# Ledger of designs, part 18: VHH binders against Putative cysteine-rich repeat secretory protein 14 (CRRSP14)

Target 1, 255 residues: Putative cysteine-rich repeat secretory protein 14 (CRRSP14), of Arabidopsis thaliana (Mouse-ear cress) (q9ljw1)
Amino acid sequence: LNMNNPYLYHKCSANQGEYKLGSLYKKSLDSGIQQLSKDNEVFRGGFVYMDHTDPNGTLRVYITFQCRGDIYGSHCRSCFATARAELFKRCPRDKAAIIWYDQCFLEFSSISTGGKINYDDNICIDTARARPNAKTHTGDDSVLEFLRLFENLTNIAVTKRNNFVKDVEKPALYAAGEKRFGNKKIYVMVQCTHDLTPRACVECVNHNVRQFQDCYEDKPVGLKKGARVLGRSCNFRFERYPFVNAKTSPNYLKF
Short names: E, the ipSAE of ESMFold2; O, the ipSAE of OpenDDE; V2, 0.75 times the mean of E and O plus 0.25 times the DockQ between their complexes.

## First folded at step 13 (VHH; framework vhh_7aqx_2)

Design r1 (from a5 with L27F T28D D59Y; at its last look DockQ between E and O 0.03; V2 from the best seeds 0.00; counts 0 for: pae E 14.9 > 2, grease 25.5 > 24.2, placed apart)
Fold by OpenDDE, look of step 13:
Structure r1 (fold): chain B 255 residues (1-255), chain A 124 residues (1-124)
Amino acid sequence: as target 1 above (255 residues)
Amino acid sequence: QVQLQESGGGLVQAGGSLRLSCTTSGFDFSSYAFSWFRQAPGEEREFVGAISWSGENTYYADSVKGRFTISRDNAKNTFYLQMNSLKTEDTAVYYCAADLSYYFFTSSSYYDYWGQGTQVTVSS
């Protein structure tokens, strides 16, 4: 298993404006980041809401950080540190920004993005070339199998809790697994942010999976070796090689 | 628009019972976990209890275990706090909240949506 944590994508949102150096917004943002930096053995991410009300109005900062479902503790902390550093470097003074790494994402915003799904900001990443032998798993059959696999995976993500996290009886909103097709395997993963309801997670993933073909019109899904769709609220990935740690994945299934 | 509204608060004698309701709107009720918090005068808001999205699991503060019960009715978009064997120490404003964070299930610090609260007063 490759433990590298490559940079994937970032977005600086200009529509929310910029903060000034030494501003209350920056202070709040830093405070929130510090809050998320609190160390615990089961560090997997978190959400912080900072507000400050004065006669001039209410200042709000929303910060969301989440590691991939199989990533926790020191590895997750490391991803956070990297994401933090790079996001501030790439989006200096922006009130809103988001960055994705292979193992985590970090977002901050002056408006609440929790529970909201923004499909317009989805990013499609093709991670491999088309399958050399196109005779297998082509057309409708390959699509149907793909959809069924992700449907099942998503169902698991929204019904099964994270067994690695104590005293939190909520769906993991994460699932991964593998499925053999002949002499080959496909490795799959779905994940939603923890601000989504199970239903919202299902909707988010299903939407992205169904629209995945739009990302690659020239190649049917069944012919892809691997790809991922990144979104603020959910993402999915499939590869021909293992890309998650099955031992630390809350819901890892062999289909 | 997300709304949470508490009801059922009031004055009750020690040893008595009271049932609070939290009626919700503006979101998919069945998908959310819900919590009750309370705040006494001069005190910080404290966790009382919570119920999972499935309703299969409930959590309670030690101070109310065995006396309080949380339940939910998905058909009514309402969840409840049944308070039995009330004590004077239970006097507080009680707040209902929807769980918006997996990580902060029992913490008030990160909840975005709250009810307005309902006063519960337990007299000796």
Scores: ipSAE 0.018, ipTM 0.258, lowest interface PAE 6.7, mean pLDDT 86
Fold by ESMFold2, look of step 13:
Structure r1 (fold): chain B 255 residues (1-255), chain A 124 residues (1-124)
Amino acid sequence: as target 1 above (255 residues)
Amino acid sequence: QVQLQESGGGLVQAGGSLRLSCTTSGFDFSSYAFSWFRQAPGEEREFVGAISWSGENTYYADSVKGRFTISRDNAKNTFYLQMNSLKTEDTAVYYCAADLSYYFFTSSSYYDYWGQGTQVTVSS
């Protein structure tokens, strides 16, 4: 239901250095971004990994763009336009950078990022307000239920194709859904970048679910009201309110 | 030593039913997901279906949805493929498979552990 597209986070990579204004690197980067902006297949499918080179073949720039799995067409294109403008404004000279919006992310890099799990550029953003009446359990059964839910969600993401994108044999690498916990609902989503194999997607999600457990737990028992883990390779999110369009989500489930 | 063994194959008439079993040993059965594959002569192995480690979620290839059901019995270290409304197109060698992970995959290349296979033949 919530179609707002807020900025979430960005990183300008210090590890790949800077480019000079007017350089061949900048020209190649601009050329690749412009080529991407004109490609309607990208916004129909919601994903591209581009290995782009200058006309003389002397250097390469790598560009990745992905919309959230329920976002296609004009909304995906709009997110790209917003992300493009802000990424260059926020990271004006860096050879590598990434920006996340609620509905997409855009990344560029001087080194190949395709098909690889990025373990370094992940962040957790919790949406917690302190709950005045926390659910009381002895032990961590709520966390175990959460882990089981994300195991199921991830299995669906890596096995079922996206029926909204034609001629794609690969699994959607996206699943979303909802589950009742007593008299409340929890809404969930998992997504991997489409350049990963199903196995790599599982590995990425497993890593991030474990690494950020302190971020999404509401100790001593239970889950925070909501949280999301953002990454170049995979992301997941849960909230107490709907945040994806169920009608345009491939693999939307009611557990 | 990790072992998987299929049983329950045979000859059945179209429209009939069979139940395949995969009995396992040498690992903690309750911790892992499991899959069924099948292979007709001259074809690649084809994903049939899978069951999550908890048993709460099952997945099926489109060609078998509504006709096949996967279940597991952790007390017996065994999982099953119930095949109903069988068609001649279901004729194949059926394999059970494990990757010894919490997750399953639709590509056979991710699985290191396989049973010997059991023949299912559906006559018209």
Scores: ipSAE 0.000, ipTM 0.192, lowest interface PAE 14.9, mean pLDDT 82
ESMFold2 (binder alone), look of step 13: mean pLDDT 84; pTM 0.855

Design r2 (from a5 with T28D L100R; at its last look DockQ between E and O 0.01; V2 from the best seeds 0.00; counts 0 for: pae E 6.1 > 2, placed apart)
Fold by ESMFold2, look of step 13:
Structure r2 (fold): chain B 255 residues (1-255), chain A 124 residues (1-124)
Amino acid sequence: as target 1 above (255 residues)
Amino acid sequence: QVQLQESGGGLVQAGGSLRLSCTTSGLDFSSYAFSWFRQAPGEEREFVGAISWSGENTDYADSVKGRFTISRDNAKNTFYLQMNSLKTEDTAVYYCAADRSYYFFTSSSYYDYWGQGTQVTVSS
């Protein structure tokens, strides 16, 4: 079946400067992206962090690619191909840039990013304001139910291995699930990049869920219909409808 | 300052039971996840089990699954490890632990707060 993979956002980093067409930096970047594109293990696993050096060993580029935790194989490869083309189109001269699609993100940088939490390049995209209940518009508990599911999924992400892969001890750093409350359902996904430790993953998602509270909450109290926080180090999303493939999501939970 | 204190250790014959307690101070108990670890002489601390702040998520090492149960009592600011069907391999110093992130982990290297430990000795 056909799954939409819309463009979400991108950032071209002004703080790392620009490169010139034909420069050693561009040659190293192109070489690294080319090597990544040919590595089938990346698309089977859905993640790579590459510390790449030009042939002479004089310039380093750092490349990160990750597919959403339910996306592997040909869909992950297709997302990479789209992301690489659009990232260079949108950020043609920047030494650092990142692009997010619904199913993956691609990042490159002139400065090492592996295993570190990026607090600076996060953004929240909301879906729509939730309409308050006319009779109980001040008594909406949906934010608490979101936070409870978010916390449960975060702990699963950092403690449980990918249940589709035998004999791998590393936590999946991904979890998705759903919870019913009253006559409503909420669907949540949490994912960290695979280069993080479980503790760093928790730190990243906790920071973001607090920093973007105004983005995903309505005034005076309530939860928006949906939102997502995009980052290089961690991402989370909630919606009032299913948005991941439960059959390919590791450790998918229904509460 | 955060303090954790284990109690309930002792000597028991194989097949027997013990219940360990961990009492806490200097933290908001109901907000934390808690874990039990154990250490035999000459070994590293190994994960035994954990419980989330809500009690909705628990995890156990394979070696104790089905025999040990972790629980919490927020009214008493105490969490417990019920150990049944004890084996000589369960002989160790047992530690309770918590982390400032409010989450639990299976690696001992991720924890900020530790108790002093209580000895459990299982005789054949």
Scores: ipSAE 0.118, ipTM 0.598, lowest interface PAE 6.1, mean pLDDT 85
Fold by OpenDDE, look of step 13:
Order: sequence, then C-alpha cells, then structure tokens
Structure r2 (fold): chain B 255 residues (1-255), chain A 124 residues (1-124)
Amino acid sequence: as target 1 above (255 residues)
Amino acid sequence: QVQLQESGGGLVQAGGSLRLSCTTSGLDFSSYAFSWFRQAPGEEREFVGAISWSGENTDYADSVKGRFTISRDNAKNTFYLQMNSLKTEDTAVYYCAADRSYYFFTSSSYYDYWGQGTQVTVSS
C-alpha cells in the first residue's frame, strides 16, 4: 500500500452503460487521458472533453482530474497515474466512473458534470478508523466552534486566490488550517472543484457538513475524532493531526 | 481471478467458541485490509470487524467487542475470526471481505471482494 497517497474509494456508474472494446468511446477516453497527461510544471489538475462525430451522432467524453490543494507537479502527476491505472482496472468498461485518493480524484463521464453539484456519489469516512496505524484521538470540542471553523475556512476558500498559481485571480476554492481547542488542535480542509462558483462551493460544503452529521453513529460533528466527506464537487476533512503540507498549501490559516 | 472462501462455520452451543477462516487467492494479500460481516435472517448485513493490511490495527462492532478477535497470516493468505463466548444472537451467515481502502468501512457497499459466506448457528 502507498501510505503517502492512500486509496479511498471509487464508484463505477452503471447508469451510463458500458462501452465496447475498441469503441470510439474508449478511444476518446484514452485521448482525453493523454491530453491531461501533458507535462506541466505546475500541474494541479485539469478538465477536458473529447468529441467525435460518426454517422450515429456526436459522442462526448468528459474527464476531470484534480489534486488536493497542497499537491502539485510531480506528486500530482503521480497521483494521476495511479488514479488512472486503478480506475480503468476497477471500471474497465463503464462509461462513467470516479476514484478518490488522498491526494487527488479522477472522473470520466459521458454526460457533463461540470458546474453541477453532485451529491449522489458522496462518501462519508470515519477517519478515526483508518486501517494503517490509526491512532485514537480522543477529546471533545465545542460543536459551535467546530462549525464556525468550517464556515470561516470555506469563506477563505471562496474569497482568496491561490498565491502559488500565477495569473489566476479567481478564488482558490481550497483552504486549510488549524485551530487550538484547549490543549488540542484540529486540522481542517475544504476543497471544491474548479467548475463551481464560489456560491456553489459554499453550498456544496455546507451540504456535505450537514450530511456528515448523519453519516456516523458517533458524537455530534464537533465532538468527532476525525472524518472526511468525499464528493465529486467538493470535499472536506478534519483531523486531530496535520494531514496537508502547510508549506505548499494555499490559504493555510492558523486560527 | 480473486477468490475469498470462508470455512469453519457450523453449529455450536451458547458459550462455546468457533474459529472462522477466510482463504484468499488471486490478490496481493499483504496489500489488503480484511473484514468480517454477518447477516441474520431478515436482517441487514452488518459489520463484525476488520484488520488492517499490517495487522497492527483492528476494529470491532460493539456487539462483539471483547469476544471476537480478527487475525491474519500472510504466509497462508488467510485471515481469521476467532469467536468466543458465542450467543444465540450471533447466529448468522458470516462473510469475509477484502478491500484496499485506507479506512475501515462499516457499510458492506464499499468492499471490493466478498466470500460466499459460511453459516454459524449458536444454539441455546
């Protein structure tokens, strides 16, 4: 297992059907993947769609790849390579699929998912039950303070630009940070896909935070040890230990 | 092809013990985490316990905690469920499962591979 970039979850979407071996869909998909694989020193992700018209109509494949906000360049490429290989292995003929790693996610689809909030593929994970060398982090925090922390973090994500990316003035749609509660710290992160508006991002994160309350039989949100919600359009995570690279993280805050 | 096969199920009296085995093939055993689930008649499949790829971390349902133990033998591509102090409520079909996720899932929907199941019946 790659402990530096662990596999989290994947979904093969059966509702869009399957493509045949040697099909135009597969060719388009491969072409799009190749397009995303192009060298870029500041590689952080990308979106492409591939069109092909035949006598039966026009086929389109949408491919979205995005790395975690603190991950870029060779590490991001590595995540892409891993995600690509694994997704095709797990979903060999599905026209739509998505896979999450700790450092990135990869999705392809025959229908456009851009600009839309997709809640159908959301996964809630109790990170206190991590498989490799999981430590139990105990401690109770104020629920209100917890919610405020995420609210503030989300606001930063949708208002502040990524200062590590040149010539991009739009909000980073990513933020991370830490906050002390007594003698303990909570580390937090929020991220939206770049196809979302700031408003949509806020909506997405808020929705997932609410969903998070219902996904575990554990204590209220503010009292949980650690968790993350994975979504196509946004995700958030909190832990009792640092999990992002603060030095490479845009908008890293010490609250 | 990946295969998981349970064994060791059967009839046992309440208070007794039983050891289930799950033998795997077709996968890199050392790279997988393993779980046990069970399903009683008319009930949903429920999480019993899990063991990490390294064997250093385990998790158990509250209903079996302190009574059940999961272990693994990488040399044999087999992991186990030791069930002690069995109760009639433990009667179910027990399934072994495997996946590569970083986290333990208590939902059966998130696992890559499953065994066919083995019947465990605890009599009063």
Scores: ipSAE 0.075, ipTM 0.534, lowest interface PAE 2.7, mean pLDDT 88
ESMFold2 (binder alone), look of step 13: mean pLDDT 82; pTM 0.836

Design r3 (from a5 with L27F T28D S31Y L100R; at its last look DockQ between E and O 0.69; V2 from the best seeds 0.00; counts 0 for: pae O 8.2 > 2)
Fold by OpenDDE, look of step 13:
Structure r3 (fold): chain B 255 residues (1-255), chain A 124 residues (1-124)
Amino acid sequence: as target 1 above (255 residues)
Amino acid sequence: QVQLQESGGGLVQAGGSLRLSCTTSGFDFSYYAFSWFRQAPGEEREFVGAISWSGENTDYADSVKGRFTISRDNAKNTFYLQMNSLKTEDTAVYYCAADRSYYFFTSSSYYDYWGQGTQVTVSS
């Protein structure tokens, strides 16, 4: 398994304005980031909000960080460090921004995004095309089988807990697995942010999976060999090669 | 303010070559991926090619693969489209575009910024 953590995408949100150098907002943001970096050996992500008061009143900065379901501990911390550094470089003084890496995402915002499904920042990535050494695959998977696979995977994500996390009975909101289609395998993953309810997670993933079809407007189904949709609230990915660590993936399934 | 400006377009005979440039300003060039699109009269805007933010990866439409090459110069905030072996069907307005992604998008909807376009005409 390749453990490289490539940068995927980021968005600086201008609609929330900018903070000034040395501002209370920046201080709060930095404080929150520092707080998130303090975690135990099973660090997988976190959410914090920090209040700051200025002459105009008390405002809040929200920070959300989450690693991919199979990523934890030092690797997750490493992703956090990278995401933090890059996000501040790429979005200087923006009050809201989000960055995606292969193994994690980091968001901060002056408005609460928790519990809400955000489709506005969804990005569809043709990973098969984008991969420098991607091989062309022959054959066509059934669209229906594909959709059923993701449906099943999503159901698992919202019903089964993370067996690697002690004393947490909530659904993992993550699932990954593989399925054989003839002589070929497809590897799949779905993940929701932990602020979503199971129902919201299902809605989010289903929406993105449907939207995925539109991402390849002129590409036959048979050519959809690998892709991902990144979102603030959920994401999914499929590939013709393993892309998650099956050993550390909660409820990794062979369908 | 963000600006993208194409240059280098013009009239060329089939089999000839042109080099388009896109000069950018108003954003950190090093963090953006860049793409070229083109639109012929009566046709939809189509993807031509792209180069990643790092410059390590490129991708091209099948119709131009092997003939067109995209490169970037971070020091000049400029990226290029080298067009060789031009064909009459390459006649179009060429647009440069920028986005903040690692990967390439063939859909124009994902790009943050666009140039005004430059006309390329290939005569028989």
Scores: ipSAE 0.023, ipTM 0.290, lowest interface PAE 6.5, mean pLDDT 87
Fold by ESMFold2, look of step 13:
Structure r3 (fold): chain B 255 residues (1-255), chain A 124 residues (1-124)
Amino acid sequence: as target 1 above (255 residues)
Amino acid sequence: QVQLQESGGGLVQAGGSLRLSCTTSGFDFSYYAFSWFRQAPGEEREFVGAISWSGENTDYADSVKGRFTISRDNAKNTFYLQMNSLKTEDTAVYYCAADRSYYFFTSSSYYDYWGQGTQVTVSS
């Protein structure tokens, strides 16, 4: 299906300060990014959290990269290359920054981000900004059907291992699926960063679904045509059309 | 006005069983996830178990897994905690909590609606 990889959003953190050209911070950041770029297992697995230290062991940079759960290999590597180039163009001197693409995100920070839920740097983007007739494309229970599919996918993400990877018992922390109700279909994806425990993943996803209800729902009309929540710790998306590759999505659910 | 009320607590011998109930009013029960927490004297509230809005997903603290079962009855606007094989360390005030979500949280800080608590005392 469509492998286009558009830029979605970025954030340069003003709160962690700036670095200067030639600084040890910049050298450590560049070293960590270069080390990541050479690691084939990152692009086969689709995730890394790196606690990188300069040669003297005194300065730390934290780097996170994750591909969408259906994206592996050359597509994942291509997304990293694009994200790296654009992140430094858009945030050239910030000590912390994150960029999201349709197929991956890349983050660096001067403070530890691993294994923790980021409650603050989440954003919702709806895809239904211009509907032809919003009243005729809603149902009384469209939000309920979305939430039912979301519950099933959340359970799959935190209990089922990635069925494409041998000898790994850890849950995939990713699930995608579709459900037909009436003459309509809803497509949903949930994903947590792989450094979270299953319980932290549930907390992150549940928090964001609750927090961004106004973004994905038009009360009293119902569920919007589509929306996505971007976050460092978890993300989700729904649309009225397929947007992930079902054949490469672990544990893909059809109802 | 949202109300949660626990019942079914009391004194029980170790190895025995109790069933706690939480009766709810003032909201649409079917849209809520529910949780049980407990607090022993001098300790913080700890997670016991939770059930999603549909009833299809549950989770339990490791200390009670296999012994306690949470369930819900949408027709009666009530959810339950069946406690079997009780131990003296299960002695605590048990609280029910509700959150309007499709799943549940295991941290007490996310729940805005709480019951008053019911004492469970397990004697040797």
Scores: ipSAE 0.313, ipTM 0.688, lowest interface PAE 3.9, mean pLDDT 86
ESMFold2 (binder alone), look of step 13: mean pLDDT 80; pTM 0.817
ESMFold2, look of step 15: ipSAE 0.143; ipTM 0.581
ESMFold2 (binder alone), look of step 15: mean pLDDT 81; pTM 0.820
OpenDDE, look of step 15: ipSAE 0.011; ipTM 0.289

Design r4 (from a5 with T28D S31R D59Y; at its last look DockQ between E and O 0.06; V2 from the best seeds 0.00; counts 0 for: pae E 13.8 > 2, placed apart)
Fold by OpenDDE, look of step 13:
Structure r4 (fold): chain B 255 residues (1-255), chain A 124 residues (1-124)
Amino acid sequence: as target 1 above (255 residues)
Amino acid sequence: QVQLQESGGGLVQAGGSLRLSCTTSGLDFSRYAFSWFRQAPGEEREFVGAISWSGENTYYADSVKGRFTISRDNAKNTFYLQMNSLKTEDTAVYYCAADLSYYFFTSSSYYDYWGQGTQVTVSS
């Protein structure tokens, strides 16, 4: 397993405006970031809500950080540190921004994004070759099996608990695995943010899998290349090589 | 290691009752959903019923609904299948299954742990 944590994508949201140097917003943001960076024996991510009310109104800062399901502890903290540094560098003074790495994402916003699915900010990354006008072969049995695989994986994600976390009484909202298609093996993963309900997670993943087929082409599985769709609320990925740590991955299945 | 062990199976006449038990060890019982499956000769393993981790929710296959009841006893690390009004078609090997899930699956493919099975034979 390659432990590299490559940068994937970031977005600076201009629609929420900018904060000034030394502003209360920046102070709140920094405070929130610091709070998220607190040591935890099982550091996997977190959410912080910062608010400040004065005669002029209420200032709000929402910060969400989440590591990939198989990433925790020091590796997750490392991803956080990297994400933090780069996001502030890339989006200076923006009140809202998000950055994705292979192992984590970090978002802050002046408005709540929790529980909401915004498909407009989704991006597709084809790890082999982008296919903006890819053909769809919905009648191919292997394609159907591929879709079924993600359906099953998603179902697992929204049903099974994280077997590595004892104090969380909710679905893991993460699942990974592998499946052989003839002489080809496909590795797959789905993950939702913890603010989503199981239903919302299913909706999010299914939407992304089905609506972003141009990214990976709806061809027989043996012809598929690796790809991922990143969203604020959910993401999925498949590759021809293992990309998660199966030993630390909740709900890793060999289909 | 995790172990599941069924008991209570046997021969019973149609219309009779049996109570199966599944005793578990090696797992945090309170966090698991539990299910019963059955497999008749020449048939695929089929879902019978399940009970949620909290015990508040149960679900049954249509074929056994109203006749079978699943319960759990956390203090004993055991869950049960009460089978009433048994029919010849209920004849099968019954398996208990455990899953570390917030919900449960009707598909056998995703359960974490399985018992060895117990034979239930319903005679006419």
Scores: ipSAE 0.693, ipTM 0.859, lowest interface PAE 0.8, mean pLDDT 91
Fold by ESMFold2, look of step 13:
Structure r4 (fold): chain B 255 residues (1-255), chain A 124 residues (1-124)
Amino acid sequence: as target 1 above (255 residues)
Amino acid sequence: QVQLQESGGGLVQAGGSLRLSCTTSGLDFSRYAFSWFRQAPGEEREFVGAISWSGENTYYADSVKGRFTISRDNAKNTFYLQMNSLKTEDTAVYYCAADLSYYFFTSSSYYDYWGQGTQVTVSS
């Protein structure tokens, strides 16, 4: 496993307003985050959606945390601690914010986010443009091979249970794999947040793979060397090198 | 105006084999994933298996894994369920299904297009 866990991106939501230092909102947010930090099931399972309220039941804060599907235990907890500290530094007064690290994301909101697809807070980060060469693009067809692997992994994510657990009915909503084409390999990961239904997961990833085509494709050359789409509801990534631990990834596939 | 039609059901002895077909019309077959479900009397429809649009990925329920194989023939707009080592517990009406999202799911509630069903009966 690569121990490097870089910051990727964050977003402070302007549309939910700000809170004041010492406010009930801040106290409720801090209380919810602290409760999360103590919950060992969060870091065993790698996901939580929390509907947290003040003692009088008058104010609600919604908190979501998810580790990448191959990240567990102490690594997941470490990512949470890093994300927690940095999110409040970067969004010190916003009622809603999200931060992504390579190994996890943390989000809070004043409006319920659970089970819903977020179409608005998605970002694509490309790794590098492909070298210009129109002739190798047509003979390589790398975009089509990416889309085929992406489709296969998405189907696995929404149909197969986590192959490391016996008694969980819900699909893993995570899949990663690799496929050889030519003398190269492509590595792909797809993950949805565990609060989504399988159908919502498919809708999210399909929307994003179409929405960000210009980000991960470099016409006329073809597929970029790598890219990732980050979102509250779903994430996907491809690279020309491994970036997840295949041994701890549920249902990891080699094609 | 999508149409799915199963065929190939019948009576077979335990330990035997049977091949089901699902012929499609009114859709761009090469773009769809397809699934097989089955329903025994008095039970809910149960996922059997699925095949991706590319044909490169298949998935099977644990109860049939290793015994059943799904394949597709894009030239004939048809996909198949090869059932081997049949057990009396495999007795059911078998349905083929497709969804507007072009993906497959293990829950029958997510599918818009269904065939009429074909009876498979496995005798002792």
Scores: ipSAE 0.000, ipTM 0.217, lowest interface PAE 13.8, mean pLDDT 82
ESMFold2 (binder alone), look of step 13: mean pLDDT 81; pTM 0.826

